VHH binders against UPF0145 protein MJ1413. Designs and how they scored, part 10

Target 1, 103 residues: UPF0145 protein MJ1413, of Methanocaldococcus jannaschii (q58808)
Amino acid sequence: MGGMITTTTPYIEGKKIIKYLGFVHGVASVYVTVKYYEDVKDAYERALRESEDTALIRMVDNAKKLGANAIIGINSNYAMVGEKGDMIMVGIYGTAVVVEEDG
Short names: E, the ipSAE of ESMFold2; O, the ipSAE of OpenDDE; V2, 0.75 times the mean of E and O plus 0.25 times the DockQ between their complexes.

## First folded at step 4 (VHH)

Design w4 (from v2, 15 letters changed; framework vhh_6fv0_2)
Fold by ESMFold2-Fast, scan of step 4:
Structure w4 (fold): chain B 103 residues (1-103), chain A 122 residues (1-122)
Amino acid sequence: as target 1 above (103 residues)
Amino acid sequence: QVQLQESGGGLVQPGGSLRLSCAASGFTFSDYAMYWVRQAPEKGLEWVSYISGSGGDTLYKDSVKGRFTVSRDNAKNTLYLQMNSLKPEDAAQYYCAKGYTVRYSSGTYVSRGQGTQVTVSS
């Protein structure tokens, strides 16, 4: 298959966990910048989505390095940091596993 | 039927540039985030770049940031990857991919094309 399965659940429907590879995480921080075609709310929502996607991809890349094909039990933490609250920081973590078809 | 066709690969010297294209059909292109992924010989698929449906958001693997630029032309249903300052470690089969329908689609890929080969040789 061409991808990594990611889920907040402790298992994957239709799959059997055959190895637990351990804790993985990804962290990203993005400064909010307002583009000419958007308002401030849209800029914050875009920065949040960008930070989420970056943190997730970093976690996935770390899991792949361990030999995983899935991440289970995913959780996330969000913060707005900096003196102006203009940096969105996202941390995402989970358990890297190897799964197979459940028969 | 989702169809993706990559082109623009080839042989280039270290430090050179290539521009990859991906022609998409069978879905409303502008509604979907798109990805560039690559696979080097004897290695797994590696995420390279992300672009949102509107083109307003882009993300890059750290090792290519500042060297690669993803873009899209929604009127032409075409995705691009401009690759500058190419390194031997960038040699791979490059694929464009449509994300999975789950909320965290940037972490998974469902559909990809047949790919275009990039070789970096001194």
Scores: ipSAE 0.005, ipTM 0.216, lowest interface PAE 10.3, mean pLDDT 80

## First folded at step 6 (VHH; framework vhh_7pa5_2)

Design a1 (from t07 with S30D S101R; at its last look DockQ between E and O 0.63; V2 from the best seeds 0.00; counts 0 for: pae E 2.5 > 2)
Fold by ESMFold2, look of step 6:
Structure a1 (fold): chain B 103 residues (1-103), chain A 119 residues (1-119)
Amino acid sequence: as target 1 above (103 residues)
Amino acid sequence: QVQLVESGGGMVQPGGSLRLSCAASGFTFDDYAMSWVRRAPGKGPEWVSYISGSGGDTLYADSVKGRFTISRDNAKNTLYLQMNSLKPEDTALYYCAKGYRYGYEYDYWGQGTQVTVSS
């Protein structure tokens, strides 16, 4: 989502927080599948990136619905799940806020 | 060198359909999520749709849900946007976009393709 500031820090240099809108979260799960000619470790890395990308945009979308222009304190959790340990689940979360320029 | 080239825009009557294409080169296409973003005359960019690298997950802006369908053909390195039931409000320059990092929006986008929905 263009225009949403995202950061792992609790503040954004040069901005002030004028409103706290609350906890936001995005979750995604992706099966690890090995493509033709592909090294298995590349398949795991691709699945992780895909899960992260989807979790992130879901969190951003949720923050926009609350009226946020930034998300601070972003953190993530990862798990290998499924009977064969062949699915990567990612949760990304943070605090949705409204910021403005800090004089 | 990353290149994204959009095509398929044009003029259409309200209620009509268009299919946009985005040809990608210079990177491993199916490793990356892709989005469509549009910019109406005199306005800032508006995110339209998202598709994951595998195509397994999609997301749409509320303004286009049920009318637009994002898809990708990873064998052809091509992203698509099927646009049905077009409205004058959909008039914009449409871009495909690659990449997203914390603290940044998309890393690369194309030159855009114009969609015009006249009265």
Scores: ipSAE 0.398, ipTM 0.736, lowest interface PAE 2.5, mean pLDDT 87
Fold by OpenDDE, look of step 6:
Structure a1 (fold): chain B 103 residues (1-103), chain A 119 residues (1-119)
Amino acid sequence: as target 1 above (103 residues)
Amino acid sequence: QVQLVESGGGMVQPGGSLRLSCAASGFTFDDYAMSWVRRAPGKGPEWVSYISGSGGDTLYADSVKGRFTISRDNAKNTLYLQMNSLKPEDTALYYCAKGYRYGYEYDYWGQGTQVTVSS
């Protein structure tokens, strides 16, 4: 399945930006489940990966709703949240655009 | 090697229900987000639903919201899709898709299970 072109760069090499559709973002929060891992770092890395995956697909879905076929200038941030500080929250954001199709 | 095997498809009347299953093997199942994708006749692939590795987060295409429910049993390495209030436009080949890191695409798909909604 040909998906959304995603890049951290302000442009896509070889493709012209036809239209700027605007700011898009996705956010996700995941509990760090330390009890399931012998090494605490594995729990945090897994939680980070999961939150990143969810945040990314949310951003991409938002971009698709705008009619985008690419998201440029993607950036992200994260923070530990929750009363116990046991949840990782990730935000991913970029600019939804329409780039020329190949061919 | 990664393997995804879908099952549970069939023919139902409008308003009916089906429950799809996807048996996964060859990778650490709970480390990866999974999705259902469908392909209707004459149309391109359409993303249907997403579920995070732990199952804590789910997302749905607008066309199936309120009718479909994605879930997973990580102990059984199985992905599910409960489809209620089925419509003719839900007719499609339904694929189980394995997510990969930092991408919207999927690195592996099953062979699909056919869902036909018709009077």
Scores: ipSAE 0.254, ipTM 0.654, lowest interface PAE 1.7, mean pLDDT 90
ESMFold2 (binder alone), look of step 6: mean pLDDT 86; pTM 0.871

Design a2 (from t07 with A33S S54R; at its last look DockQ between E and O 0.47; V2 from the best seeds 0.00; counts 0 for: pae E 8.3 > 2)
Fold by ESMFold2, look of step 6:
Structure a2 (fold): chain B 103 residues (1-103), chain A 119 residues (1-119)
Amino acid sequence: as target 1 above (103 residues)
Amino acid sequence: QVQLVESGGGMVQPGGSLRLSCAASGFTFSDYSMSWVRRAPGKGPEWVSYISGRGGDTLYADSVKGRFTISRDNAKNTLYLQMNSLKPEDTALYYCAKGYSYGYEYDYWGQGTQVTVSS
């Protein structure tokens, strides 16, 4: 499944960073929609999962546009927002880099 | 047992259209976002498109924007990719992908369906 390497660490063992391409991020928000007879907790978890997936894909796409093959130092922030507290907002960010084999 | 089965690939001429399908089983399909990913000859995987579990959010790689449309039918547990204005560069093995993971990667891939755009 090779392609974009993603990690929370500042480097990737076995690889060397040959170029720093800059800060990248992805942001997403999803309304929490409770299905009939669904546990409200399950609805929140589903919305969180969807927002995380969307934010991650957006960050990776942005990194690809910069020419990156890896994103390091990945972190995320979460918020419940909206007038009724019914939206999950997720920001995922990191540093886009180009890496190659170390050695 | 999670299964993803792609179909609808084939050989078409440049400018043609294909509709890919991905039949999903072994999980609650509507709870998961889905992606199409492709692997061209001699290249690694390239993300093509994404759709949220509810189907309200879609994203596309720049190389396919305006030509491809991702959709899903949650009642039939099926993911689709409508591919229009196909180019030789779209030749690849196309996979659908499912996943929610802490590692920011999708958990599962199908076996793929081949799309060949010959000039």
Scores: ipSAE 0.016, ipTM 0.406, lowest interface PAE 8.3, mean pLDDT 83
Fold by OpenDDE, look of step 6:
Structure a2 (fold): chain B 103 residues (1-103), chain A 119 residues (1-119)
Amino acid sequence: as target 1 above (103 residues)
Amino acid sequence: QVQLVESGGGMVQPGGSLRLSCAASGFTFSDYSMSWVRRAPGKGPEWVSYISGRGGDTLYADSVKGRFTISRDNAKNTLYLQMNSLKPEDTALYYCAKGYSYGYEYDYWGQGTQVTVSS
């Protein structure tokens, strides 16, 4: 079982793309809990990191289901959502592919 | 320094249950997502389960969905994996892992705890 190569570039240096499997993405949302932090920026950065982690692993899992060993052209966006605007939503997306293995 | 120490492994019969624990230290536990990863004999590492920093999100590999439950106690700096309906194919060394899953690479992981499912 090989690892998942992730890159923001459309290619992986030294590896040939054997097959394009299609669009993959992951989305996650996390509440910003300012009350637990003295500095507001820490609360937001923490929430952003948590959302990114969850979104990323969801995308990777979706790519694995397609039989991918790499995700190229990865990009992301985020937005403040919720009725009070106190939730960070992150979307991460890319193209799942099969690249040649080393050896 | 970051330290992760797994425990709770053992030998059980098929259909049995185990509860793994991971004691974390050396970092602000609640600020980081955690995962369980396992390595079966002759196989590469396999991601098993994920839980976000504050526990709001959990994810599972298809192979363990409905059987395993990941949880955490941030007050105790401890990660858990409740394993029910265990199967022989669950036999593996189970690792507690910190951070992202990038090509099965994590910031840190422990030495692992052995889980053996056999009749």
Scores: ipSAE 0.336, ipTM 0.715, lowest interface PAE 1.6, mean pLDDT 90
ESMFold2 (binder alone), look of step 6: mean pLDDT 85; pTM 0.862

Design a3 (from t07 with Y102W Y106F; at its last look DockQ between E and O 0.03; V2 from the best seeds 0.00; counts 0 for: pae O 4.5 > 2, grease 24.3 > 24.2, placed apart)
Fold by OpenDDE, look of step 6:
Structure a3 (fold): chain B 103 residues (1-103), chain A 119 residues (1-119)
Amino acid sequence: as target 1 above (103 residues)
Amino acid sequence: QVQLVESGGGMVQPGGSLRLSCAASGFTFSDYAMSWVRRAPGKGPEWVSYISGSGGDTLYADSVKGRFTISRDNAKNTLYLQMNSLKPEDTALYYCAKGYSWGYEFDYWGQGTQVTVSS
């Protein structure tokens, strides 16, 4: 994703953190449409993947705006929301940083 | 007032190519991510591709990965979708969309341009 290093770990092996830029996050919500799938699990898994990917890109965009080249300590959470409980909401969050680049 | 106008649709044989365009107005185009969404006959809307405001990040549905390319020209307030290796299952009304919610809740979308892939 545009050269952004992403990891769930607090450090990146072999790279020094030069600067901490702060908290970044992305959120996405997707309605689950079960009627178009033979198996309901496929509908939910697809919606979850889509929301995760979108949330991740949003977080990465936010990190880029800060001048980051890496996001560390990434975590995620999700919930079923909506009046009918038919929406998946995903949040992905981490710490935007600048790490040393390869010479 | 936000306006999105799609163009470039048409009829093409399987394996063919089309390039869709979306002219945007009424908002600061570069500040917002854009998506292409399609609706096939008898089906609900399907998200196709995503591009960030700057154009630096893109996403694709698994069904179109490797065949479709999303891009934008922020100087021209235009969104593009290059569609190669088209399949009959790509037949749909294609919309450009703006918004935070995926599936059914986009802030705005155009009237769509029809893409028909048939022998």
Scores: ipSAE 0.023, ipTM 0.329, lowest interface PAE 4.5, mean pLDDT 87
Fold by ESMFold2, look of step 6:
Structure a3 (fold): chain B 103 residues (1-103), chain A 119 residues (1-119)
Amino acid sequence: as target 1 above (103 residues)
Amino acid sequence: QVQLVESGGGMVQPGGSLRLSCAASGFTFSDYAMSWVRRAPGKGPEWVSYISGSGGDTLYADSVKGRFTISRDNAKNTLYLQMNSLKPEDTALYYCAKGYSWGYEFDYWGQGTQVTVSS
């Protein structure tokens, strides 16, 4: 659709890499806050999802600033941090590239 | 069933302001990030802005940064886009989306609200 292609693989079928623009990443951290009406595990899942969403869009935005139209080799890492273990930190990263149709 | 209903569009002069709303139902609104996406005539979709589920994190396309403000009211299940200093290039059909829509990610969006900026 003309948007940013994201993949965990090193290549995109039907496309060729014409430029490597470098490493990109996005990081986010969210405190886990349990609402009075919810289960604790739901609060952790919500915080994880929020961290993942924010980290991903930050990585994509950074790739766009480099002139990329795709990010390959995407991977992520997660940590529970803070003295009480009450913060989820997510890092998402990959290689920003420019691709064109192979055919 | 997930439903997103945009409103607040209209015709406005360059330099004017509009406030878009998106009423959400069928899911726990505060659990999900939301985005605004626009489609100008004859063009593909362009991501405009993002807000996290809690509202603690926001992000804007460079073309709208400083002019548009995304916000949400989780008590009312409503997403907003305050659009100031509007330009003819902002003319588009504006959609709200659950999550973000940068090609690869699946999302849900409404039927859109038209914004027309014309002298």
Scores: ipSAE 0.215, ipTM 0.615, lowest interface PAE 4.5, mean pLDDT 86
ESMFold2 (binder alone), look of step 6: mean pLDDT 85; pTM 0.858

Design a4 (from t07 with S30D S54R Y106F; at its last look DockQ between E and O 0.51; V2 from the best seeds 0.00; counts 0 for: pae E 9.9 > 2)
Fold by OpenDDE, look of step 6:
Formats: structure tokens, C-alpha cells, sequence
Structure a4 (fold): chain B 103 residues (1-103), chain A 119 residues (1-119)
């Protein structure tokens, strides 16, 4: 099982795109728990990292289901959500593709 | 240095249960998402389950959904995998994995614990 190639670029240097499989994305939301941190920014950065990790693996999993071995043109956005605005929501999206394998 | 030590593996009959543990050290455990990955004989590694740093989010491979439960105790720096309704095809070496799962790539892996499901 090879790893999923992920890039923000529309191409992968040295690899030919064999097939475009379509749009893939992952979304995750994480509460910012400021009370557990002395520095507020640590709470926000941590929440962002968690939401990014979860969103990314969801996108990758979705790409794998399509038979992809790469995701190109990856981009992301985030927003503060929730009634109190204390949740970070991250969306990560790209294009699932099949690129030629090394060999 | 980062260390991941899996335990809890063994041999069980189909339909049985096992609970795997992974003792983590050498890093701030709750800052990192953790995953279980397994390698069956003659096959490549397969991602099994994911849990976010503080445990708020969990994900599962389709092959184990409804049967496996990932959890963590950040106070004990321990990752768990409760495996119920085990099947022969679950037979594999199970690894605890640290870090980002950007396509099933991880910063560190443990040595693994063997799970064998056989009648």
C-alpha cells in the first residue's frame, strides 16, 4: 500500500496524471478550549491542528475510496462557528487523481 | 525519543474480542492524532482507525466500522483499540502510529502486536 501523494500544486513533478477521479474533500470541527491553556493562542492553534488533521484524513480516505493515489490542487479554509464562536471548522479539498507509479 | 509500545494481541476465535493498548512516550501525547494500522500476511499496510489529539474525532476503515472502537487516555499516554466481532481477515500485525495521516504516512510506528483470528 503506497501513500497518498498530496500537493497544493496542479501537477506532480515527474509523474503523469493517468486519470482524474474528481473532487474530494474533508471537513472537521473542533472546540477551542481556552480554559485549559495559559496562552489563548495555544488553544486556537491546537484546535486548528486537530481540525486540519481530521479534515485531511477524511479527504484522503474519500480519495482512496475513488481509487486515487494522489490528490492535487489541495486547498483549505476555516471558520469560527458555533453559537459562541468557539469552534474551528476546517475544510480541505482537492482533486483525486491516478498518477503513474514509480518503476 | 519517541517510543510506541503495543500490547494486547493474541489468538482468538472468530467472533471473539481483543483490546489493544499502545503506550506512548517521548512526546506530548495529546498534541498528536494517533492511528492504528495493520499488516496482514502478504499484504501492504492498511489504515484501521484514527483518533484526534484530544479524542474529539474518530474515524474507521470501512472494514472495521461497527466492530472496532478507538480511544485514548491522555492522562496515561495510552491509545486503545477495542476489537469486537473479530474475523479471520482481521489477522494481522497491529501497529500504533503517531502523527499526521497524510495518506497513511506517520511519524513513528511501534513494533506491533500480533492479532490472530482462527477457529
Amino acid sequence: as target 1 above (103 residues)
Amino acid sequence: QVQLVESGGGMVQPGGSLRLSCAASGFTFDDYAMSWVRRAPGKGPEWVSYISGRGGDTLYADSVKGRFTISRDNAKNTLYLQMNSLKPEDTALYYCAKGYSYGYEFDYWGQGTQVTVSS
Scores: ipSAE 0.343, ipTM 0.714, lowest interface PAE 1.5, mean pLDDT 90
Fold by ESMFold2, look of step 6:
Structure a4 (fold): chain B 103 residues (1-103), chain A 119 residues (1-119)
Amino acid sequence: as target 1 above (103 residues)
Amino acid sequence: QVQLVESGGGMVQPGGSLRLSCAASGFTFDDYAMSWVRRAPGKGPEWVSYISGRGGDTLYADSVKGRFTISRDNAKNTLYLQMNSLKPEDTALYYCAKGYSYGYEFDYWGQGTQVTVSS
């Protein structure tokens, strides 16, 4: 799926890291919008999912620009932001690398 | 239960245009981001474009920026990809995918629609 291996671990079983390309990140902020028929919990969960997906795609795109085929050590951070505390911000981070199969 | 049905592919000359559609059912469409992914003959999958659930955020692969436009109509549960200035390198089977195309959980995508760009 897009050809980028992503993992929260510092390595990928069966692969060796041949190049470290550096820190990559993706961030997204989504306003929490409560739909007419929806309670507040559902609105927050939907905003979180949207921001996570957007942040991940942005991180992967940035890693591809560096020439990576994998991202290791992925972590995330979440915050409520905005003047009214009505936005969810998600940052997803990792280390862009090039891996190849262990011989 | 989740179903995604792509359509709109076909044969087209270089420089031409096509509009792909993806009909979605079995989930609350506007709650999920959507992506287009393509697979060229003999190649692995390539992410093409992304749109957020409410349509406010879009992203494109560098190879298609300025030529392709992703959009959605949440009232009709339909995702679109407008492809202009098509090149032979765009030849591929095009899939729409539900919002977790990068491995958050089990992926959902349709059977795809073939786009062939050739004289």
Scores: ipSAE 0.006, ipTM 0.318, lowest interface PAE 9.9, mean pLDDT 82
ESMFold2 (binder alone), look of step 6: mean pLDDT 84; pTM 0.856

Design a5 (from t07 with A33S S101R Y102W; at its last look DockQ between E and O 0.64; V2 from the best seeds 0.00; counts 0 for: pae E 2.7 > 2)
Fold by OpenDDE, look of step 6:
Structure a5 (fold): chain B 103 residues (1-103), chain A 119 residues (1-119)
Amino acid sequence: as target 1 above (103 residues)
Amino acid sequence: QVQLVESGGGMVQPGGSLRLSCAASGFTFSDYSMSWVRRAPGKGPEWVSYISGSGGDTLYADSVKGRFTISRDNAKNTLYLQMNSLKPEDTALYYCAKGYRWGYEYDYWGQGTQVTVSS
């Protein structure tokens, strides 16, 4: 299923950027639920995936609201947060743009 | 293998309600985010709603915000979509989709359940 073109590169090969719409981002925080996993690493990886998915769709939604059909220069960061340090926070950000449609 | 089976679709009048269900199997349901996607006649797929693996986060398309509610029961491996105040423009085949990928793609989705809103 197609939709928003996403890339970590500053441009998309074969497509011209018609318009820059500006900075977009998504953020999500998810608790690490260690009790459900035998290996703690699995709990952290699951939490990371969940936070990434949520942050990503938020960014994409924000880009769509601007009229974008692509997000370029995407980057991300994460940190452990919460009073007990048992939450993972992920931020994903990029530049919303309009690229030419395929001819 | 991963299997997603949608149900609960039907025909309702404008202003009516439906509750869709999606039975998931073949993977650890609670480890994955889920989405509802719909395809209306003559249109491309449209993302409708998202729910994180734990259910802690939900998101909605502007077109359904305030009317639709996504939820999940991880103990039953089931995804739900409560649709209230239905409109003719909600008429579509509704798909249950696993995960959310870069480029607005999904790992798997079911065969869909038809929702028709008509007077």
Scores: ipSAE 0.487, ipTM 0.781, lowest interface PAE 1.1, mean pLDDT 91
Fold by ESMFold2, look of step 6:
Structure a5 (fold): chain B 103 residues (1-103), chain A 119 residues (1-119)
Amino acid sequence: as target 1 above (103 residues)
Amino acid sequence: QVQLVESGGGMVQPGGSLRLSCAASGFTFSDYSMSWVRRAPGKGPEWVSYISGSGGDTLYADSVKGRFTISRDNAKNTLYLQMNSLKPEDTALYYCAKGYRWGYEYDYWGQGTQVTVSS
């Protein structure tokens, strides 16, 4: 029936939570590297996007290993890290659940 | 104006290998993560593998881990999927996709390339 449903909300309309599988988390970090002739803000945005993408797919993979078909209550946090503050670290987390059609 | 063109599919026997390619244009390829997604007959899309824009991070679905290898050549704007030890369950239309987002939503998909694993 398909892939992993992901949402920031605590429920999915039309679906019923039949099992709570627990906390899931994905983390990633990427160096901010300014390319030749690149505006520095573009480098930060690219690094953030790359970190977010990687963190998200890691969280989804972790949820799948728990047997989930959905993740609810998703939120994220960000930090600049590294010795020079030149890495963006992203953590994305939520609650892995099993849902089925409501009724 | 984003274009993604997959190639390299075909028919192979179980245990065989194929290498898929995806030619990208219309965006700065190296700036974006890429994924391979497949759709088996009568099923919805299934994420297969992911590679970050720089190529520094990769991830695989459990069903293909150890058998498939994603790679990219940012100088040639090309994404690859090396598929080894193929099984009948790998039969699907394979798409490359730009990025990875919430709910398996991808910015863009190509037309797909068919992989069929059959005796």
Scores: ipSAE 0.362, ipTM 0.711, lowest interface PAE 2.7, mean pLDDT 87
ESMFold2 (binder alone), look of step 6: mean pLDDT 86; pTM 0.871

Design a6 (from t07 with S30D L59F; at its last look DockQ between E and O 0.03; V2 from the best seeds 0.00; counts 0 for: pae E 6.9 > 2, placed apart)
Fold by ESMFold2, look of step 6:
Structure a6 (fold): chain B 103 residues (1-103), chain A 119 residues (1-119)
Amino acid sequence: as target 1 above (103 residues)
Amino acid sequence: QVQLVESGGGMVQPGGSLRLSCAASGFTFDDYAMSWVRRAPGKGPEWVSYISGSGGDTFYADSVKGRFTISRDNAKNTLYLQMNSLKPEDTALYYCAKGYSYGYEYDYWGQGTQVTVSS
């Protein structure tokens, strides 16, 4: 049943953690590009969204490589980087685990 | 109102090909990344593929790498999934989703198009 379960909490209701497989993360960076006639804030928000999506995909892929069926304790961080502050970097991380039904 | 309409599903034999389409409306299509997600009977949702708003970045689940190709035509507000070398395990209802939320609920997704690989 189901795919990779993800949560910010340290546990998943109704499931028991059978294995702790370790720290996993995904990191992504996206340049902010402003489209014609676009407010710059919309360009930054779009870049952030894309960075978050990519970082999440990478974290899940890394968890699958460890044999996980869940990631707990998920958190994120971000930074504006580049010499002109024109790149958004996002890191998403958590603990890869194997869970089974409780009872 | 965001609308996503999938099409192009059907019955194919193992080894066959299909191309799925997703017509998008109600938002500025090229501002958003898009995903394909599938759900087989008795299984939870499985993320299949992702493409960035510009189309410059693509990602695939390991189970479909080398067989499926995601693409988009931003002039036509349309997302595509070319599926080659189809296998029985690819049988599922395929959804087009706005953005990416692997492991979380998608806020905007279509009603899906059925792909069945058998015989």
Scores: ipSAE 0.039, ipTM 0.453, lowest interface PAE 6.9, mean pLDDT 84
Fold by OpenDDE, look of step 6:
Structure a6 (fold): chain B 103 residues (1-103), chain A 119 residues (1-119)
Amino acid sequence: as target 1 above (103 residues)
Amino acid sequence: QVQLVESGGGMVQPGGSLRLSCAASGFTFDDYAMSWVRRAPGKGPEWVSYISGSGGDTFYADSVKGRFTISRDNAKNTLYLQMNSLKPEDTALYYCAKGYSYGYEYDYWGQGTQVTVSS
């Protein structure tokens, strides 16, 4: 994503970590609607995917602001929120780092 | 009271351009993401584009990527949709919506503005 290396692993194969820049995260919330879907499963999965994408973009942006070229140890969680329980909230988090560039 | 009022719709030929606007009131505009949603004749609602509260994050449906641009002016409480390279299949009623949903159950949406693409 935009030159940012993202991984769920604590290391990147073949890359030396030069600097640890710190914790980064992104959060996003999306309403879940089942109307107009033949299968309710599709409504939830689409909402989840979009919220994950938004949260991920936000985390990446935060890492870029720190001068990172990679995010390691990425993990995520989600919860149903809202007064009607009709919103999915996703949090994505990791460690922003600088890894050795090729060359 | 939350209010969303769309404008800028009309009739254009294929390949033409339109710019939609949505005037928002009754809530703190920059605290909320906004979306454009459209409904074509005989079809279900289709999410078109999403923009975060700050305007820093934008997303598009595959059907409009590269042709449509969503933006906002938080100082004016206004949401925009620049539509270029319009196609007949873009013909629809376009809604401004508060937040994001793949469905039609947003917190609030406007009455819509009609976009017709025809030769």
Scores: ipSAE 0.051, ipTM 0.488, lowest interface PAE 3.0, mean pLDDT 88
ESMFold2 (binder alone), look of step 6: mean pLDDT 86; pTM 0.867

